# VH-VL binders against Protein RESPONSE TO ABA AND SALT 1 (RAS1), part 10

Target 1, 230 residues: Protein RESPONSE TO ABA AND SALT 1 (RAS1), of Arabidopsis thaliana (Mouse-ear cress) (o04515)
Amino acid sequence: MPNTSSSQSFTIFVDGWLIRHRYFVEQLMCASSLDETNRISLEEQQSLVAQFLSHCLQYYQEKFASVSLAGDNVFTFFCPPWFNSYAKLILWVGDFKPSLVFKLTEVSVADLTRHQKDRISSLKSETRRKEREVMRDFALVQQSVADPPVMLAARRVGAVGMVDGEETDLEEAMEVLKAGMAAAMNNADQLRCSTVGKVVEILTPPQAIKVLRTIGQLHLRLRDRDQERA

## First folded at step 23 (VH-VL)

Design j5 (from w1 with heavy chain S30T)
Fold by OpenDDE, fold request of step 24:
Structure j5 (fold): chain C 230 residues (1-230), chain A 121 residues (1-121), chain B 107 residues (1-107)
Amino acid sequence: as target 1 above (230 residues)
Amino acid sequence: EVQLVQSGGGLVKPGGSLRLSCAASGFTFTRYSMNWVRQAPGKGLEWVSSISTYSSYIYYADSVEGRFTISRDNAKNSLYLQMNSLRAEDTAVYYCAREAFEGTKYAMDVWGQGTMVTVSS
Amino acid sequence: DIQMTQSPSSVSASIGDRVTITCRASQGISTWLAWYQQKPGKAPKLLIYYASRLESGVPSRFSGSGSGTYFTLTISSLQAEDFAVYFCQQGNRFPWTFGGGTKVDIK
């Protein structure tokens, strides 16, 4: 059986994950309605929030595992086949930008308290700082590709073939690059997860449900293949 | 106690109709997707249909598509299966089953006691 | 449809034996696999979900492993109450599909 690549395996996972994701989004949609919110106890709301977060965490845990095993396929995760064409335009390090959650919060929640706003503002600043750090690290990894030994090896592969020993050097350089890219991806994903978690901690359960609904819906839209055929 | 209690079923002639019911108790019905699974005598399990919490997503097996209708009444904590144009091949014990959404648990964790449906001339 | 092939169809074992049941999927299903136990005249009972996670209340002698297309249910030490039919089920894509079942009988 052809060795299924890490990205292919992850894609298969996502197919199953999306089935459940739709169910969660449906629940969040219902729970976010004024009439339904009044019918669902606070405890049930908290439970729904927790379950959805766990669902999201599962996605990133599986992604992490896949990225760690991806080897040469790590680059596929930066332009993921499980996202549609629209999603690819807005991708930051292979997924949505962590700070997007703040915009989604602003759109989803109209009744934030002053205290909540202050906390969100602080968190936003911190998140943006961390985004910059991730990008710096990513840039450093990318620059390593232009390292003279790698470039020389790449030039030689195209022109004369690799001399004994150069192939090993290039392979080593590629491994370093891949490892760096994987690390950057993982850091970005961690930032995504942590940011959503921290936002939810600031919000009341009803508020959190609204934000998570929006996030969940966004994920569905980013994966909808039918939008690529239009 | 978490439970699913089934009712309905029985003997029907080919081309006839039956309605199965499944009553849920001991848990928040509106937090779970529901399934029907059947088992012909001496055979294995066959998935029949699924319905999401608020009925936005419904799925059928090809063998029952167009003949069976899954529905739910959340106010009554009840799941239904309307079976029309019944065939001899539909003879089976029918189970309702809850699909869990707890953490990373995505399986049918609670089952009804089953209802026998016999289609015979 | 994803076909699930379960092996063996039947196995005779003694109390205390290690029993292994295999399930193969016709295509990759990641870890979206569940195992069920069914006793005569009873509804199925969930044993394992997500390929390797033990359902609450299920004895630790049951374990699941595998990913992709190959999965295994293991009973480390068969008990008297474990004589039953076991089914695997894929939950990766609709329609849900079950394996043909494995009957575990007493030797």
Scores: ipSAE 0.891, ipTM 0.963, lowest interface PAE 0.4, mean pLDDT 92
Fold by OpenDDE, fold request of step 24:
Structure j5 (fold): chain C 230 residues (1-230), chain A 121 residues (1-121), chain B 107 residues (1-107)
Amino acid sequence: as target 1 above (230 residues)
Amino acid sequence: EVQLVQSGGGLVKPGGSLRLSCAASGFTFTRYSMNWVRQAPGKGLEWVSSISTYSSYIYYADSVEGRFTISRDNAKNSLYLQMNSLRAEDTAVYYCAREAFEGTKYAMDVWGQGTMVTVSS
Amino acid sequence: DIQMTQSPSSVSASIGDRVTITCRASQGISTWLAWYQQKPGKAPKLLIYYASRLESGVPSRFSGSGSGTYFTLTISSLQAEDFAVYFCQQGNRFPWTFGGGTKVDIK
C-alpha cells in the first residue's frame, strides 16, 4: 500500500473531524439563539463549551502528531490542502492568526464588562507579543534556506551531480530546516489553542458560546471547497 | 439511568409502512446525534440513518434513501424512523443508538433494545 | 463506501486465551474506529472508541490498536462472558459501515 504521507493522513482525520465539528457548530448556533425554547442551563452551556474546546484541542493534537512525523512533508502543512483558496489568503503559519480571536470576540459579544475588556486587552497584548516571537523564530528558519549547503544545491539544479560531501551537507541542512518548520508550526498551534482557551476563561458561558460559534463557523468556511468566496 | 426504549415495528406486507420510535431518558437528548442501525436475521450490523442534534444534518444509507425518514422531537426526547415502501430485504431488528460527543468519544455508546420489523407477504 | 473487512469470521478459544481480531478498511480512516460486542438477542455494546480508547465500564482485558487501514481488538485473557460476536465500525465518512463480525465461541 502506498505510504500515506503525514499530510494525507491528517486530511483523512480532518474529514472525520469535520463531521463532528458540524454537529458542534449546530449546537453552538442553537445555544446562542435568543429563542427561549432553546435555552439550555448554565451547566449545559459550560459542558458544551468544554466539549467544543476539547474537540478543537483534538484537532491540534492530531496536527501536532502529524507535523512531528511529517519529515519532508512538513511544508505541506503551511499550505494545507484541507483549506480552501480563501483560507490561504489569511493563513498565518498554516492556520488562522491567534489574535484573530480577539476580533471575533469583539464582533460576537456586545455585552463585555469593563473588567472583561481589560483582561482581554491584556491578553491581546500578550498574544501579539507571542505572535511576534513565533514570527521571529519562523523568519530565522526561513532564512536558513539561504545557507550555503542549500544554496549550493539550488545552484546545481540541472547540473550533472553534487560533489562528494555536498549531499550530506544538504541533507543535514534540510533536516534542520524541517525541524525548525515543524517547531514553528507547533508553537503557532499551541498559541492558537492557548489564546482561545484564555479568552473563554474570561467570558461567561453564554458569551463563550457566541465566540466559539463564530470560530466554529469560520473553520467550516475555511474548509468548505464549494463555498470558496473571493 | 441512561436508556433508549424502542417501540413500533411488527409484521407488514411489502409496500407497506411502519414507524419506529425511540424514547430517550437519563441524559440530555439534545447533546447527542442519533442513529438507526439494523440487523437482518443471522447477519451483521448495517447503518441505516443518522440525524444531528437539531436535525440540520441527516444521512441515509443508499439502501433506504427515499423510502425512510429519520426525525427527532427534542421536546419529547424521541427519535423516529418512518419506513415507507418496505421490502423483504428490510426485514431486520432495528436499533436506535446515540452518538456521544464527550471528549474524543464519537461512537454509539447507548443502544435501544431493538425492534423487529418483518416484511412478508 | 468504505468497506470494513474483519478477520477471522469466527474463532474458537478457551478461557484464559489471548484472542485477537483484525479489521481492515478499504481506505484510510485515521482513528475513527469503534469496536462493539454483541451477545445473542441483545443490542451491541460499545467496547472501544477512537481505535484504542476503552469505554467506561469495559474490562481492561479489552484493548484496541491501529490507525489508517489496519486495526485490532485484543482480549488478553478470555473470560466466560466474552463469548460473543464482535464488530468494528468506521466513523470517518458516511455512510457508517461495519465489519462483517467475528464470532468468538468456546473451544
Scores: ipSAE 0.892, ipTM 0.963, lowest interface PAE 0.4, mean pLDDT 92
Fold by ESMFold2, fold request of step 24:
Structure j5 (fold): chain C 230 residues (1-230), chain A 121 residues (1-121), chain B 107 residues (1-107)
Amino acid sequence: as target 1 above (230 residues)
Amino acid sequence: EVQLVQSGGGLVKPGGSLRLSCAASGFTFTRYSMNWVRQAPGKGLEWVSSISTYSSYIYYADSVEGRFTISRDNAKNSLYLQMNSLRAEDTAVYYCAREAFEGTKYAMDVWGQGTMVTVSS
Amino acid sequence: DIQMTQSPSSVSASIGDRVTITCRASQGISTWLAWYQQKPGKAPKLLIYYASRLESGVPSRFSGSGSGTYFTLTISSLQAEDFAVYFCQQGNRFPWTFGGGTKVDIK
């Protein structure tokens, strides 16, 4: 049997990761359901938040490693098998849009102060600007591989088959595109992690637990098998 | 001192029942998933069962499913294994073990000392 | 179920020797592999988690490597306290499964 691709290796990693993810969601649900008189200590709340963020960081660290080794498999990370069909309709650069976190915060917490709202609004603007920068940078990579020598070689392969030297030109163009796709994915993931981290910094520990519970639950829902959603 | 202190066990006839207990101390019990692992005399390790931090997810080895029940009482920091319809093949030392989540460890870092279960006529 | 095949089943070695133990999974398990040491009459003790990360308090002469289906545990220079049985365990998918063990004895 042939070697496992980097995207297949990543799905295997995710199987073990999801077992622990479900356990974290269990803890977040319990912690968020306690009233103030029965709430776990501030130290325990901070610990749970920190551990869940480390858990999520592990996911993206493994994804970064897998994307770096992907070669031809980088395209799979843009249409990933570890998400169900519903989730794939709403993907941005192969995963969820960083700014989704702001809507999840709005629906998860009811007691944001005016100061917190202002900080979140500023972060939202910054995040949307960075989202546009990721897309602009990738679009420039796509345009660079449309140079006339590459387009001429592609026309020849499509129209006349193999010609001396032109398969090398197409291979080079595909390598540039794959590198640009990997860079876009890594920049997008960095923005995803940074945005969640900054939102958590704005929130109190009880508020953060509610947001992270919602994020964790959504991750599970969007990985459920499609027949369960029919 | 982080500890798992086991109790229960003993000699039981085939078809009989036993309940094993595992008491946790020195750590926040609800932050850990829990496992039972057994070792027949002179043999290797065999996973038996796992339970999530608040009991929403429970798993059994095929060899014990339907006969054994894992449970936890988070208020008492205690893990249990109810063993019914015992067979000679269930004779083993039984260990409880926690799975650590700190630093994304996700491995069984603390084990109880073990308790012997002997199933014989 | 994922079968874990461990080799050798036993090894005789002297203090100061380098010992390498291997563990193969019947299916890919990514890096979800742990190594345990067990001494007579004692519970297993975690040595290595996530294939290559050293548990706190474990001597640096222990190291782990591998991913996918092939993993190794290496003891760079055996000490008297290292004579024990060693087990690998996959934590990728239920049921959790262990290798058959490797007994390290004094020659």
Scores: ipSAE 0.841, ipTM 0.939, lowest interface PAE 0.7, mean pLDDT 88
Fold by ESMFold2, fold request of step 24:
Structure j5 (fold): chain C 230 residues (1-230), chain A 121 residues (1-121), chain B 107 residues (1-107)
Amino acid sequence: as target 1 above (230 residues)
Amino acid sequence: EVQLVQSGGGLVKPGGSLRLSCAASGFTFTRYSMNWVRQAPGKGLEWVSSISTYSSYIYYADSVEGRFTISRDNAKNSLYLQMNSLRAEDTAVYYCAREAFEGTKYAMDVWGQGTMVTVSS
Amino acid sequence: DIQMTQSPSSVSASIGDRVTITCRASQGISTWLAWYQQKPGKAPKLLIYYASRLESGVPSRFSGSGSGTYFTLTISSLQAEDFAVYFCQQGNRFPWTFGGGTKVDIK
């Protein structure tokens, strides 16, 4: 395709990824069904969990590669076309908030042990702290480009006009912003992946399948191009 | 010992019907989507149909849609292709193949031995 | 439908030669490209998946590269057992489509 950007290339990747995602959701739904639970051995459940996590990791590895090559296209990853319109309104740093997984766990699993609840509570606190760190680091980048170099250049355009040297300062500031946006996205994605992985490690395979089914169904619903009434 | 063993096939007149079978062994059948791929004598490979791990998603090539029906019986570890209203251009070796998901492979890594279907007057 | 165009249609080469086969997609397919080897009278065998990843048990003389619309399969040092037809296949969007094949003859 002419004029394919990194975000358009990622959308093409996602088309193939979603075909297999549907198949994983199908498997997770059947594995969690009361009618199918006696047919799925513990070993098979562990394998399904591991394969689904690898599937999700592939998504973020391809996203990382695409974001790293995005240049000006990094802005598109913050309002991405591979999510439907409803999903775009609830994004955190271009994708789902890592701590969403804790609410999905609460919805999906009713039989957590006291030990599991304590571990999840600790992980939830850790995850929320890291979410704040991502936002803090990104806010510092935003302030650095609104601080003297960019603000000085912007003020001069309004009053007089840009002079030689100021264009170089503005270009440097914009490159800092683009790099900061890409770094924020990558840090957010790393937190997304590690948080899901750590939740799965706390859960038994039957519990993990229920949570991953819920995650997979939500991902599918929010990536569907059809906008449904609330 | 991972294998797909095909059966069925043979000679049939135009307009006739035939059912192909593909039996899986040595792996968990419900972890794989399945495909039929055909190859006319001396020609290349043509995808025919695909079925998801629990049959919720089924796809056909335009050339066979409405005439062929893919199905799977997960309790019997078996894949089927019901071929109706057969035409001379359906003459081919038919392969079943699984699409592997482990390691995010997403490619047809195990194929059956092939079944010849001849549609001739 | 995504058309897959392979080049060349055939090649004759000596043992030890480097052979390169190309595959072009009519639309972008990202890295959803597999390569298969088919020997006479046999089913296809997977060589490369995800454009560049080597299937287990396939000799390291085989390699794949590319993304988007242009892909290559390379045999770095041709062996006698490499006499076969080679096919690319896209797995990005239904219908799955194959290239027309490349026949490698060992001379």
Scores: ipSAE 0.833, ipTM 0.938, lowest interface PAE 0.7, mean pLDDT 87

Design j5 (from w1 with heavy chain S30T)
Fold by OpenDDE, look of step 23:
Structure j5 (fold): chain C 230 residues (1-230), chain A 121 residues (1-121), chain B 107 residues (1-107)
Amino acid sequence: as target 1 above (230 residues)
Amino acid sequence: EVQLVQSGGGLVKPGGSLRLSCAASGFTFTRYSMNWVRQAPGKGLEWVSSISTYSSYIYYADSVEGRFTISRDNAKNSLYLQMNSLRAEDTAVYYCAREAFEGTKYAMDVWGQGTMVTVSS
Amino acid sequence: DIQMTQSPSSVSASIGDRVTITCRASQGISTWLAWYQQKPGKAPKLLIYYASRLESGVPSRFSGSGSGTYFTLTISSLQAEDFAVYFCQQGNRFPWTFGGGTKVDIK
């Protein structure tokens, strides 16, 4: 049975996910419009927000599952083939930087109350602190690449070839690295989800819809391969 | 009660046209994508077309592309399928179906009662 | 297009029997699979979505499993009302495609 490479599993998922993502973005766009014809009740707005958040959460849950359960190569997520060049430039631990949500909120919502601004400011500070923590952990994992077992293996591959025992050591070292990378990515993903969720909790449903629209659109743009041809 | 009620269909000659309608009630129509699925007599199900909530995304099966047009009127909670240049192979019961858009539920969870389209000389 | 192949095309079973239906996709579809039940002269009814999620109101004797290219629908104990045709459907990529159906008949 051709073992569809684990990296293919998430990609396949995303194909289906993107179809629904476009639908959500369409709804968010319409819900954020001032057109009376598109007015939805507050309850419907709340529902839309909740559903979209669930949709986003599903993405990261599946991402986690693909790496942790299906054995997808975690390295693929740090240089995703499904991201365009621009997306690759702004990647932070496999996706967008959590604190980006604050910038997106700023540009999407013009009518924040003083109280909301204060809460967002506090959240921003907390998020940045957590980002630094994630980065530290990630840096430690990256530094482990230079650890003696990996370096020795690398040196030997270049010179005499790997002896049977050394190949196993390298494999083990790589597994440790992968596990560390996966953990860091998971922490980052959790921070992303948490940050978006907390921002939404501070906002009114109409405000939240504007922010989520922007986030949703950004995700589409990051995955649009056609932009590389332009 | 959540329901889809279909109308239209009937007997038509090859090359003729028909318009199918599907009226939605009991739910917020603007929260769902809609589909047409058909079933030839004694055969399986065949997806025909899909339309997103605000019609930004429309898809057709190759078998009907260029001949059929899916549309919706959200103000009237209605879905339509304009069928032109009908062929004998288009003979089927046509179903409208709501595509759920909730959590992990992305399937056709509500179906109309179906309408028969017969293309015969 | 993604081809969906169901097996068997028909199965004869008795009340109380365990029935398993298989659906294979020509390519990976992750968990974007739904199962439908159709009774004669009626519209299809959703049973399972996302490969293994039970639709609300569907009896617990129905279950779905699988991912990638191989999926199963299981009826743990067949009831009289379960005699019908069952279809799988992939929702990973357009066009949506259905399996050929499996008829469950009374033995």
Scores: ipSAE 0.879, ipTM 0.957, lowest interface PAE 0.5, mean pLDDT 91
Fold by ESMFold2, look of step 23:
Structure j5 (fold): chain C 230 residues (1-230), chain A 121 residues (1-121), chain B 107 residues (1-107)
Amino acid sequence: as target 1 above (230 residues)
Amino acid sequence: EVQLVQSGGGLVKPGGSLRLSCAASGFTFTRYSMNWVRQAPGKGLEWVSSISTYSSYIYYADSVEGRFTISRDNAKNSLYLQMNSLRAEDTAVYYCAREAFEGTKYAMDVWGQGTMVTVSS
Amino acid sequence: DIQMTQSPSSVSASIGDRVTITCRASQGISTWLAWYQQKPGKAPKLLIYYASRLESGVPSRFSGSGSGTYFTLTISSLQAEDFAVYFCQQGNRFPWTFGGGTKVDIK
């Protein structure tokens, strides 16, 4: 059998996932419409919200499994081929920044109560703190490998070439870095999922539909192929 | 009481047209994408066409593209297949099937009973 | 198009036997694989989705496994109602494609 890298396997999963994602976005768009022939009941809106969150959770569960088995492929998850060039300009730890959801909520929902605004503001502060913690923890991993073995080995390769023992030290440092990258990705994804879930908990079903529609549409635009006028 | 009940079908001459219908009951129709799948006598299953929950995405097998038109009327909980320019090789039992989304299932979990279409001169 | 190659084309088995059916995709399909059972004159019935998840109401003697290009359906202890034709189907990319089927007959 041909070897399929962990990132290549995940890309194949995403192809099928995107077909269903388009269908969910279609449902979310119609559920937020004022046209009564397309409007679903409040109970069906709650069900649609739950199903869309489950759909998104499936994506991150498959990503988690793929990242856990990535080995050298973990670097690809930080510059992922399943995102287009526009998306890559705004990536944070290989995907959208969790706090982006607050801007998406602001543009999608016009009728937040004062209580909801206060809860969202508190969640935004908490989310930004956790974002900094993810980056701090990853930076600590980078620092723990950078000045001693990796930097010394890199300087020796540039000046004198490799000597015995330095190849092993470099490989060990690279394994620590790869594990740290995988941990950073996993922590970032957990924060992404948790933040969206907590925003949905604050919102009414009609408000949640509007936010999830915007999130779903953005995900499609971030995965569309690049187009340029020739 | 989740059901897909098919109607239409029959005998038609080559070059003729038929319209198949599939009526949904017992579930919220707009939560499911829909498919047509056919089975020629003594043969396996062949996917024919799919339509998304609100018709924004429509796909056809190469063998039927340009001749068949899938549509749905969500107000009537009904799926249709308009078959034009029929050929002998279109002779088959035609099934409608929904693709379920709950539990991230993403498979055709409910099928209609099938409708025979016979194209002969 | 993704070709689904199913084997064997038929198998004769006795009640209580373990039956294994395989399905190979010409290209990777991840876990986007479903298994269906079809009895004469009836519509297909979903057994397994997402390669290994059992559909509600399907007996636990049915199981699925695999990912990528190689998949199996196993019936751990064949029962009288299991004599049918079995199809795999990929749902990764259009066009959806089915395996050629495996007929399970009474020996």
Scores: ipSAE 0.831, ipTM 0.935, lowest interface PAE 0.7, mean pLDDT 87

